# Miniprotein binders against a2bj90: the designs that were tried, part 56

Target 1, 235 residues: a2bj90
Amino acid sequence: MSRSARRKTSALNTVLRVVEVFASIQGEGPFTGTYSVFVRLAGCNLRCPFCDTRYAWSLEAGKPLGVEELVEEIARYEPSLVVITGGEPLLQRHPLNSLVEGLESLGLRVQLETNGILPAPARDEQLWRVYHVVSPKDVPVRVPGAKLHPSWVDYARATGRAWFKFLVANEQHVREVAEYVAKLGIPRSRVYIMPLTPEKLDMKELLELHSRIASLAVKWRLNFSPRLHLLVQLP

## First folded at step 6 (miniprotein)

Design li42
Fold by ESMFold2-Fast, scan of step 6:
Structure li42 (fold): chain B 235 residues (1-235), chain A 108 residues (1-108)
Amino acid sequence: as target 1 above (235 residues)
Amino acid sequence: GSLEELFEEFLEITYEMLLHIFKAMEAAKRGDEETAKKHIEEALKLSEKLLEIARKAGSPELEKLARHLHETIKEMKEAFEKGDFERAIELMWEIIETVFEIIDIIES
């Protein structure tokens, strides 16, 4: 490529399709309870039947927003954590690397939520330096077409910056998760089980489900993730 | 049984094709045109396999979408050859939208 052709490729790094930006508390995973700004990117490569954010599935749900404008908007919240979620944020991988670079330049901590179908970051990507919560859809309830990219296991071992979060409804699901992570060589310290919350649970049912899954986490020596935002009725 | 297996294979190949699209864009960003072209060629081959599977499954709708993927990837290859990276980005978004339509059909 000539220098002018390389200049044209800067367009790859400058615009994201964004559904929403809002402040809340991270309700899930290793950073549960952290004051966070959520950046929901448009588009998803899966159609999970238990998805809470179906409004983000279409790229048309996202409005084009420049990386610099988005960094400025995020910074105004003064967050302890920036959570980049979606849809599937790695569908917008190129401008996402530029966003992460901007956020890191301000000293902001970044966490990505991903389904792990697309490859883990390479060492020369800005995404290599941030935290990742990977939610495989291979097990225990397989979503058609879902397959964890094996590079995520290597990334987790190399960096210590990835965790694997699984939705579970019962002990058989936990057993299947335990077998899956053992076969892939994922350390138990990097594994979270989280309640699979069906639609139309009341607060008592939601608490009972959390209690059951937490007890299974203790029994199976895995980490437990609540869905704290559901319990405290935050976005 | 076998029809459900064909749909599962169709989705897996669709994701593999999409991975090659992203690897091509990564290579193009670095100025590595040869690697970009190699990954686009792999994406083209996978889109041909998708068309074959759609025909075996007897789904005219999936066959139409698989054909659209193949044509869009061909245009993306031409965009790379011309150094038209703005057009290549537009075509990548068209590929992603078509993948969403495929997923919706198979899973709905």
Scores: ipSAE 0.016, ipTM 0.366, lowest interface PAE 7.9, mean pLDDT 81
Fold by OpenDDE base, second read of step 6:
Structure li42 (fold): chain B 235 residues (1-235), chain A 108 residues (1-108)
Amino acid sequence: as target 1 above (235 residues)
Amino acid sequence: GSLEELFEEFLEITYEMLLHIFKAMEAAKRGDEETAKKHIEEALKLSEKLLEIARKAGSPELEKLARHLHETIKEMKEAFEKGDFERAIELMWEIIETVFEIIDIIES
């Protein structure tokens, strides 16, 4: 009897803890500008001091939603991309694979946002097929308990469906990123630097910061990720 | 229950345990020692349940991993009690790696 048949998806594999579902423009990474539905999952394994979604840190902050119901809700928006984000989406890996299967069955493109602490998808996971933007928190921001799992480098090489997005505030941070990705053997074409935005920046300060970091991206031959949603005042 | 039901229960408890580990680490980082202690104690209880389930399932491999989790969580408790947060972070990573080994075994 083939190993394939025993994946009876338990009731747990069919329910996600979801904080919010909303439509907007993807403001960050390789899909910047894409009309997207965002699914913010509850629970995170980090407590980044600069986190803009602190309300998603607890699993209890999410409501239980069935995968089928969530697929139907997402489909009503007619998205060009489904962005799965949260705290850390991979804390809900099993039901997340079921969600991805449902979304892909409708021909929807899926992009995951992850901090890269948990292992990359295995070849037998539905998550293997989707796009991943990995945002390491060990470099340069050094969040305690953050470490990029090595399997993400292997996944990126094997699939070409992973990008690495680093938060940077200055040229020293960009240097640290450049050294880090070189050491790990991550191609520069897969690396994005994004402004680390403190709380309470006004629009002028935000634009200035974007300009500085974008210039550093060019200088260091890295891709630049804006925080477009902040610039255009979208969620 | 069936062997499949035991494996499902094992995974559920593993995720619940891991959540408590993360909450413990969070609480410790913010200096909330009482909350950290509560969560690490709950994680420890859950790891004992994992040992029981692995025994019921007749899986020596899962029993070994569940035992490793249990011992690692004990060490993490001691690290918190000593204020050794660097060691606690190392142990958290060891727990995460062990959890992934568990997932790989159950999903194979």
Scores: ipSAE 0.008, ipTM 0.260, lowest interface PAE 9.3, mean pLDDT 89

Design li43
Fold by OpenDDE base, second read of step 6:
Structure li43 (fold): chain B 235 residues (1-235), chain A 108 residues (1-108)
Amino acid sequence: as target 1 above (235 residues)
Amino acid sequence: GSLEELFEEFLEITWEMLEHIYKAMEAAKRGDEETAKKHIEEALKLSEKLLEIARKAGSPELEKLARHLHETIKEMKEAFEKGDFERAIELMWEIIETVFEIIDIIES
């Protein structure tokens, strides 16, 4: 391989398509309440009807940013956590590994949000070291084309650095989640249920929905994920 | 072996043990009590090996968890022998949680 081919392959592995970078509080999953910088990557392999970030579905919705520049931008916020989200971050796996390496070199903790369709990180990837919140879209919400890749269960077992966050609207959904995780051998301590929120809920309806789903979490002995950012009106 | 080799062996046996627990539960759900019993007995033997490895590694934390696994598998065996499948499911979940706690300790 010529020196020029190595430089071009290195350049492709060092550029991310980024929709937005912002600081907020992590509103969801095991890191709820953490002061975080969110990096929303462009492109998604799903078209969820309930997606609140539809503007991130196209790769063209993101600007190309260098990994080094992005690391410097993130570091300026002095975050307690870096949350990599988007459409589907793992569509940009190669430059994402480079980003993780840069962030970890600064001692920053990284959490990935993924739909779990793409394979989990391998042991030789920088992504192996970070925290993952996997949000399956096949159960209970049955998004077309969604299927949890089995390697995420293996990754969770191997590392303890994965949690599974399921969108639920009612007790039947919670039952389906409980059966699904039992079948896969995912421990309940790693399972979160989160309210499936329609776009048109007012704050009263949102609070009522949170209360109902939280009560179901207790009943079914599962963890509850709020949508805290919606409740406190943060991005 | 090195301490690292003992931890790798401990993890491998932990997974093998857990696979037998899953197969036991699947067999029980099918009404195949003989197959379920066989897998529980194998899981129990593997849990004894985990205790031995934890002792060799000199890890009090792993020894405690391996002991908990061993006792929980014994209780699960008794639950199956009594036909208490509800209790056996509860114990399976306790085993799974304990396995993940083991992994969190070894990978930390």
Scores: ipSAE 0.025, ipTM 0.450, lowest interface PAE 4.1, mean pLDDT 90
Fold by ESMFold2-Fast, scan of step 6:
Structure li43 (fold): chain B 235 residues (1-235), chain A 108 residues (1-108)
Amino acid sequence: as target 1 above (235 residues)
Amino acid sequence: GSLEELFEEFLEITWEMLEHIYKAMEAAKRGDEETAKKHIEEALKLSEKLLEIARKAGSPELEKLARHLHETIKEMKEAFEKGDFERAIELMWEIIETVFEIIDIIES
């Protein structure tokens, strides 16, 4: 099928460009340890130098899949949590709202992972009703173009359904995060710091990095997110 | 530096433009043509600023992509005015793909 015909089919049939669907344990953020199905959507609006999922950057990396078929595939896993990630899932906002509607109709709990550049959900979107883990890339890692949309702070305050997760490598990064969230009025209870993991670490080095960042979380009175799946060698 | 600041501004305006495109699509979905047209017009205005920034940055590749983006948004506006919702959605995907090409150039 031609690229234009494939895009037309995606738009007309309310389809998503999906890179992969798999069962695992949520290794990050407020739902760490939860049996989850991960839905990785194609396309990203950033090119982070530390990105582990560069294969998902292009929309063409995703196979077009209808919302109804995707809901049925997810439901077969009987997950405690559906994690919608990517790339940047909000790039496919229109069909994503339809996916969320289908998943919620089955009573499934949904979490979206987003870089927060695009605006937070409006009250009339299905996305308004689900959980969001926002990973700003403007601080401390300073990715070009990565400005957090201010509506995410309002959304978090209005709903209690958003948390902010920051990649950190050292104490200076944690200080910058603390200043950033104070400036924006984000409560510490909604803030997670997570180890910025280089591409090659052995298990001992990975555990030592987790220990150092966790200690900084205690010192700065912030929440700690592990990368549990890396520690237990799951996808 | 100044060039780095121009690239950052370019990306910020690009995301603001996409926000308007998505708001237009949601408005169109619920039958609110007037709101959809307003958001498309705002996106078109932002794409003009992208052309200006690309020219100031002195990047012929970025200028070409920004111009293509502007033309695609203009075509999307015509599709909405014509009531061709299917064509408008197709053009939205073209805009998203053009944005990815822009990001690749800026970060190379």
Scores: ipSAE 0.005, ipTM 0.341, lowest interface PAE 10.6, mean pLDDT 82

Design li44
Fold by ESMFold2-Fast, scan of step 6:
Structure li44 (fold): chain B 235 residues (1-235), chain A 108 residues (1-108)
Amino acid sequence: as target 1 above (235 residues)
Amino acid sequence: GSLEELFEEFLEITFEMIEHIYKAMEAAKRGDEETAKKHIEEALKLSEKLLEIARKAGSPELEKLARHLHETIKEMKEAFEKGDFERAIELMWEIIETVFEIIDIIES
């Protein structure tokens, strides 16, 4: 769609660039096992070497959808949880707040997944009231340009509505995560470690990796996130 | 070493700049023109820093994009001063699109 046509349609910028909307089970983080609708927004401010969703990096990967249309599409699934992910959803911050307002008006529970480079929500944003899973990319596998915005720690402390999720491959990664969160004052109860899964693992290798990382979570007194959708072969 | 450090600094400043753009938009939406101007002025300073870094790195393409950011942010400031919130939103998307071009160049 041309920029001019988009501007005619998006008075007040109530249009989101959406890659996909689908129902599945949340496989990760504090809501693992929840029947969810996933909304993948286009555009990302990072180019992570281990990224599974490179197709969402460009804004052009997304179709323009009005907030009202998207709310109606999501509502038809009657989900227990709406997971807004991407790319980086906070790049579309203005219409995202409008989406969250619409979803909350229907009594739907919302979780945002973000890399945490852009600031945490302010008290007067609709985003202040929803759940956030923050995936910092400055540790343990450092991505150029990635730096967690310090406001996320303050937001987590003030609201209890943010958790920090880290991809880890070994005990050295877990040690680096533990040092990082201690330095920033993030409570262990707010921290998840999750297996960094290379492509083409068979089911036995995938289970062994999950078991190893889960054991490290117990040892280091951190929460464990599986990648449940990979284990049960859901999207 | 040095060139990689300049690219890293360029990305960090780009992300700090976009933070100020978002804060300016939120303030403008609330009718807080003074706070919006403050954040736009910080974004302008950061875009000037980006232009300096692009020149040091010897990247004509990054220099062009940094200049484009500076001009777009200036237009956004004028839009706020005129109360043209629709125009400010359009310019915010221009800034975001330019940031994606910057990321693609640096991480290619």
Scores: ipSAE 0.022, ipTM 0.445, lowest interface PAE 7.3, mean pLDDT 82

Design li45
Fold by OpenDDE base, second read of step 6:
Structure li45 (fold): chain B 235 residues (1-235), chain A 108 residues (1-108)
Amino acid sequence: as target 1 above (235 residues)
Amino acid sequence: GSLEELFEEFLEITYEMLLHIYEALEAAKRGDEETAKKHIEEALKLSEKLLEIARKAGSPELEKLARHLHETIKEMKEAFEKGDFERAIELMWEIIETVFEILDIIES
């Protein structure tokens, strides 16, 4: 007797707390340069001192939006990718699975940005099917309360749909990342290093920092993530 | 509600509780003891709700973890009230680890 308990997630009344929806170019990670719609969800389980989206930290900073309405809004942009970001999107895991189901039904590709503290998607979640860019905050930046959940390593191995993006400011940070990913058994091909940008860098300083970190990426045989949106002055 | 509805409610409350724990930690680091205390008190109330939901769900494992979570939050509150911030931080990490165990069970 086949226990096909198809959990029909009744998609009808799932609400997300959304800060903003906008179209831009994905500036970071493996999808850099992709025309994307960004959905910034409200609420974060961290308070990173370098966070550029502090206005999204509180759940109350988001407006309640129905999943169906949000899918229709996203679809109007005709995106090449839907990027789910925010504070921490996985704080809204249930309605987020419903959103992913709606977007995938339209043939839209979805990428999640997460800090990796919460568990990776399970096989029965719609989130299992999407791309994930995990940005650990324990290494090298050591944000208190940050710890990469081990299930992300397993998810990356099982699916090939996860990448790890680390914020780095110098060669010592790159070394710490290299040691950390080696210890966890994360393939270097799945690792990106990205410039940690202080507030108030001018364009010259920003370019110099990118150049320095990119050179370190080559030296350490890691992928480089720009902050392309900052370089080209897009949202 | 259905068992599924109870687990959904349990997850929502767990995330809300975890958010209060993180806010408490950040407030404590800033020296904002009043804000930290407020968030710990809210986290404690939420952990009581988690215990009730776990009992209603009939999961001995979830009830055990929710109980451990609730007691650890109480200890953290006491550590804060005593000015033992080092112990409060240790207990916060224990809370976070317990939350991850809870999430692993519900998502399995």
Scores: ipSAE 0.019, ipTM 0.289, lowest interface PAE 6.9, mean pLDDT 88
Fold by ESMFold2-Fast, scan of step 6:
Structure li45 (fold): chain B 235 residues (1-235), chain A 108 residues (1-108)
Amino acid sequence: as target 1 above (235 residues)
Amino acid sequence: GSLEELFEEFLEITYEMLLHIYEALEAAKRGDEETAKKHIEEALKLSEKLLEIARKAGSPELEKLARHLHETIKEMKEAFEKGDFERAIELMWEIIETVFEILDIIES
């Protein structure tokens, strides 16, 4: 797709840059274990050192797909959950709202995964009605330039449809997360800590890391997110 | 070192600028022209700082993109002032693409 075509207002509302669409099990967050279709959108406003999906950073990594065609492709999988991830999906906010409208019209449950730098949905957006797992990159392993937009805390309180997921390697990281969420007024019930896996671990090491972080979640009275797909060797 | 510090500062300013551009578009959509213009003015100031940092970093590629970004933001301000909302949205997309090119250069 040419630059001029991408600048047309109709294309901005009805075309998404998509890296991949695949079926798997949601391995993370509040919907862990759910049969899901993953829609990875291209483009990201961060360059995280621990990023597993660097291939999605550029918009050029994505194939332009019409919203209607994408809805049809997703529906063929008959998923219990549609997980929209990326890059940063909110960079394609306008056509994303159209995608969400199409998916909701089919009765499909939608979850967005976002770094939370861009504002939370407004009440007049279709995105207001779906679930959001926000992964702040401010703490505990700070990414330069990353700052959670304060509207996400308000959105979580207003809707009950947002959770905050943090990558942690040790107890000091959990302490920093606890201080961060207390300062922002985020309820513990909406906070997940998840094992940070910066290098390839064998299965024993991976399980031991999960066990340690889960124990810390109990100690600090926070929710635990596994990385289930890594444990069962799924995408 | 100082070059690493310049790139870190450049990234932070780029993210702030992008947020202002986004908030300007959202304000304009709800008819809040005053708020939209304030955010565009802040984005323009931030793009001037990006140009300065790119020059200090000595990257001709980064300087060219930062200059293009500044010029595109000025065009977007003029479009808003003339009530050409469709043109402003097109220029917003061009700004987002330019930001991605900048991020790719810095993190290469």
Scores: ipSAE 0.006, ipTM 0.313, lowest interface PAE 9.3, mean pLDDT 81

Design li46
Fold by ESMFold2-Fast, scan of step 6:
Structure li46 (fold): chain B 235 residues (1-235), chain A 108 residues (1-108)
Amino acid sequence: as target 1 above (235 residues)
Amino acid sequence: GSLEELFEEFNEITYEMLYHIYKAMEAAKRGDEETAKKHIEEALKLSEKLLEIARKAGSPELEKLARHLHETIKEMKEAFEKGDFERAIDLMWEIIETVFEIIDIIYS
């Protein structure tokens, strides 16, 4: 194989379509407060009305980046956590497994954020070994086309590496989440409720919403996820 | 309604098909030809089901995309048989791009 052919094959085998890479604090979920590098992959299989990252919906929003180059860029930040998000990162599953392999080889902790429509990792995937925050969109704010793949519940039980995070606006939403997770057999210890933040909130309204949803989490014996980055004005 | 149910079923089967594409790619990457063939054949069956659903829904656009998926998956099967993994990667991205065209139609 010539050098040019080898380079082309490597790029094609390991390319991801990436919207952005940036350092911030993880504002959500079980690792809230962790110094993280965010890798936003392009493309999403949902069109959520409340989506904050509509610019990432199209695959064309992403620049082709080689996995090796991406691993090197991430490593330069010296992060405590690598957050792979999107759009929906599992739509680029094959090169994503290669990215995870590269990051794990450097001892980096990896968290995937996913809508859970595509199946959970199988034991023979690199993705089996990393953390997953699954954000079902079939409950309580019912997004058309959203259906949690049942394999995510099995994955959570088998590995202890998945949590389920739900966007909620009021107590009725929390009740629907509680019924949903009970029906699917998801342990409460694996469940987070998070404020569904409308686009137009001032800081006082945002704090009041956080307080209200946190109080509901205590009442319903569920975990609470803030949107910390919104409160401290980070990306 | 019934049309919304057909579009939901179409989406669900599209994602099942894509999963089998990824399973075939991983198998081919490690030289497991039998497993790659099984997953490609399952993806072909799912693409045929997509054609049936598109016809029931009365969507010529979804029918065209489902036909394109079927043809691309057939080419991917041939690429695996020839050991042309570079071609298989190109076809995988064509399938992903077609899936996004489907998503855009369904959410239009």
Scores: ipSAE 0.450, ipTM 0.764, lowest interface PAE 2.5, mean pLDDT 85
Fold by OpenDDE base, second read of step 6:
Structure li46 (fold): chain B 235 residues (1-235), chain A 108 residues (1-108)
Amino acid sequence: as target 1 above (235 residues)
Amino acid sequence: GSLEELFEEFNEITYEMLYHIYKAMEAAKRGDEETAKKHIEEALKLSEKLLEIARKAGSPELEKLARHLHETIKEMKEAFEKGDFERAIDLMWEIIETVFEIIDIIYS
């Protein structure tokens, strides 16, 4: 019987590199419309050309914050959801488990945004208990170094707490997503397609793009994720 | 240093390394071989530092993985030099997986 080394939950005194903390509405994925506190962590393992948060790519863009202090700051907003995002939050996996433990102790719901390159949470991690929106960058957008780690499919099946959000610009992209998720055995009910929004779209162009992609979602029997925050002009 | 200090240092170096690996890949895709070479050489230096951190941690397994990481980045350099971008992408994935395994050992 191999002693599964119980990952010691790090003390709440663990430090995270945090770019920003703010309250808004979750604009994307299964929690769209939820009043949320966003915790944007610093550092990313990708450099997506379409990234709207390029300022979070470096660890140096983040300030060191203690987990306890961060939990208290988040709690003051009385959020319906805590959204942990950033560059790639799972690059700070260890202190992130401590953050999740602190937030869950207050009865707060937590949702992680991840690019899915790093392995899914293990059963012994606090991260196992939270919701995950995985945004693969290999399909259809083919960002260099992006590949979905297979453990996310297993995690989704085991927990039902993962969704996959794909960036799409046209019907060919939607087809590629549909083929990809079928090959991986991801249920369509867990798949979201979201508009890939170029820089400098006006509101009319943005609405038109949303309409086109939403129609494709219906046609292909996939869920649609808006960019709601862009549509309602929230952060 | 404490294991926490080693981890912080490891994370910082890991992010910087991954940045350079990405920039190398980006440069290679646009045919900027000189920039690609510069970034992959910096990633190699950073992987040597990761190997030093692994040695300081006193884990033979961690040291083995950090060595594997360094060798994988060397192979990635060779792939760029040969214009084998498919191999370079596969090696980039192997780098990320190896980094994750190293992190898991440091935090276990």
Scores: ipSAE 0.006, ipTM 0.251, lowest interface PAE 9.7, mean pLDDT 88

Design li5
Fold by ESMFold2-Fast, scan of step 6:
Structure li5 (fold): chain B 235 residues (1-235), chain A 108 residues (1-108)
Amino acid sequence: as target 1 above (235 residues)
Amino acid sequence: GSLEELFEEFLEITYEMLWHIYKAMEAAKRGDEETAKKHIEEALKLSEKLLEIARKAGSPELEKLARHLHETIKEMKEAFEKGDFERAIELMWEIIETVFEIIDIIES
């Protein structure tokens, strides 16, 4: 490819298929409690039975937005954290790298949420420099087609910028997660367990579930992620 | 069962193929023609593997999509050789859309 063709691509607006952009508090993972802007990208490579965002599964659920336009929209919120989620954001990997470049140039902290099926960032990608919360779907409730790419473990060891987050309902699930991360050599300090919340729990049931999973995190020496937005009734 | 194993293998190879497409695009963006061609050639080989698996699975729908991927990747290789990056971006989106069609078939 010529240098002229490369210059043309920097002048063109790279588009992303975006479902929604909204401000909230990050309710999950290592940055729980942070004022954040959420960017939900369209399209997902899994059909999880417990998925809360089934409306984002189709690529057609997203509207085409230019990277420069999206960066400007995000910046107007003045967020402490930009959370890029979906669907599966890495299915739009090429324009996603351009978005990350724009956000990093403004000094914004970026966190990607991914199922980890597609490979981890390489050193020559803008994505190498941002934070990643990886939610493997091979354990404890296996989703067909879901297999964590081994490069995510190498990326986590090399950078310290990846954590692994697992939905759990009971102690057997925690045991399976513990065995899984030990087998792959994932340090427990990079592992979060989070309550698998059924629909229609009342506030007392939701708090009791959080308490049970948090107690298991202490017992198994893993980190605990709440679903804080559910507890405080935010999006 | 054996059919479920074939479908899982098909999806894994599809994702590996898509990763090589993205590596080719990033290399081409940087003007690294050698690396871009290496990744596009790997994507072509993986699309041939997809066709083999679709035949073993006895799925005419997956065979059609695997053939379409192979043809689209071949056209993408030609776009890179001509320095037509705008065409390469268009073909990348055709590949992404085809990958979603594959996911819908297997996950349905």
Scores: ipSAE 0.220, ipTM 0.609, lowest interface PAE 4.7, mean pLDDT 84
Fold by OpenDDE base, second read of step 6:
Structure li5 (fold): chain B 235 residues (1-235), chain A 108 residues (1-108)
Amino acid sequence: as target 1 above (235 residues)
Amino acid sequence: GSLEELFEEFLEITYEMLWHIYKAMEAAKRGDEETAKKHIEEALKLSEKLLEIARKAGSPELEKLARHLHETIKEMKEAFEKGDFERAIELMWEIIETVFEIIDIIES
C-alpha cells in the first residue's frame, strides 16, 4: 500500500507569480457569459504561435503575490466565477492548491484553464474539486511539446468537472478533433470547438469565422465555444 | 524537511526544469541559440538539484528518474551544440515522459 503522501495544503502564505487580476465576462467554454475574476498566472510550458497572452510566458512576468492577499483581492469583486488562467497555471500547482482552498472557503466557484500537458488533479488535491477547461494543443494545431496527459480523460469521467476546448480553423480540424476525442473515449458532450483567431481580424471577419465554426459544431455534433470577449470588446 | 516537503520541492523543481526545457526549444526554433543554451544550462542545474533531493528523500525510484532526466538534458545540450534539432526534439519528448512518470509517482 503506497502511502499516498497527503499533500499538506501549503500555508496560505504561499506565493504565486501573478501577471494580472481583472474582472470581465468569461468569453469561452462552458461558462461563457459568466461574470468572472480572471487570475492570470505567469509561466507557460508551451509557445503557441497563436497565443494572445505571450507576455505571460515568462515566470518573471509575474509579480509574487501571497495567496491570502490574492484571495482578498478576488473576493472584493464579488465574482460569480474565479477563472485561473495564464500561461500554464499548473506550473504553479502547489500554491495554486492553496489558492483554491482559500477561494472555496469563501464559497467561490473556481474554473481552471489548462493546456492539459501536466497531469490532472489527484483526489487529494484541492484542484480536484474545481472545474477544468482543458485546451489541448496537440490536436489539431500540433504545437511542439503539446501532448494531452491521459489522466485528464480519467478525471473527466470520474468527476464530470472537465471540458475539452479545441482550437479549429476549418472542417478538417473539426474532423481531426472528432477522431481524436473518439479515440480517447472523451464524451462529445464535453468537447468544445473554438475559432482559431489569427491576429488582426476585423469584426466582420471575426463574426464570419464564428458563424462558420458554429455551423461546423452543429454538423459534427460538438459544442461551440465563442470568443465572446472579442465579439463584445471586453478584456 | 519531512519526506513530504522533499517531494513537494522535487515537484516544484521538476516543473521549473520542464519550463526551461520548453523555453530552450522555443528559442532554438526561432534561431536564438544563446537563449536556448541559457535555458538548457538552467534545466541542467535544476536536474542536479533533483538528484540531490531524491538522494535526501531516500527514493531509489526518484533517484533513477532524476538521473535519467539529468543524462537526457546533457544529451539535449549536446544535440543543440551540434545543431541536431531533430534529436533535440526526441530528447525533449523523453524528458516530458520522464517528468510525467515522476509526477505520477509523487502523486500516487
Scores: ipSAE 0.015, ipTM 0.347, lowest interface PAE 7.3, mean pLDDT 88

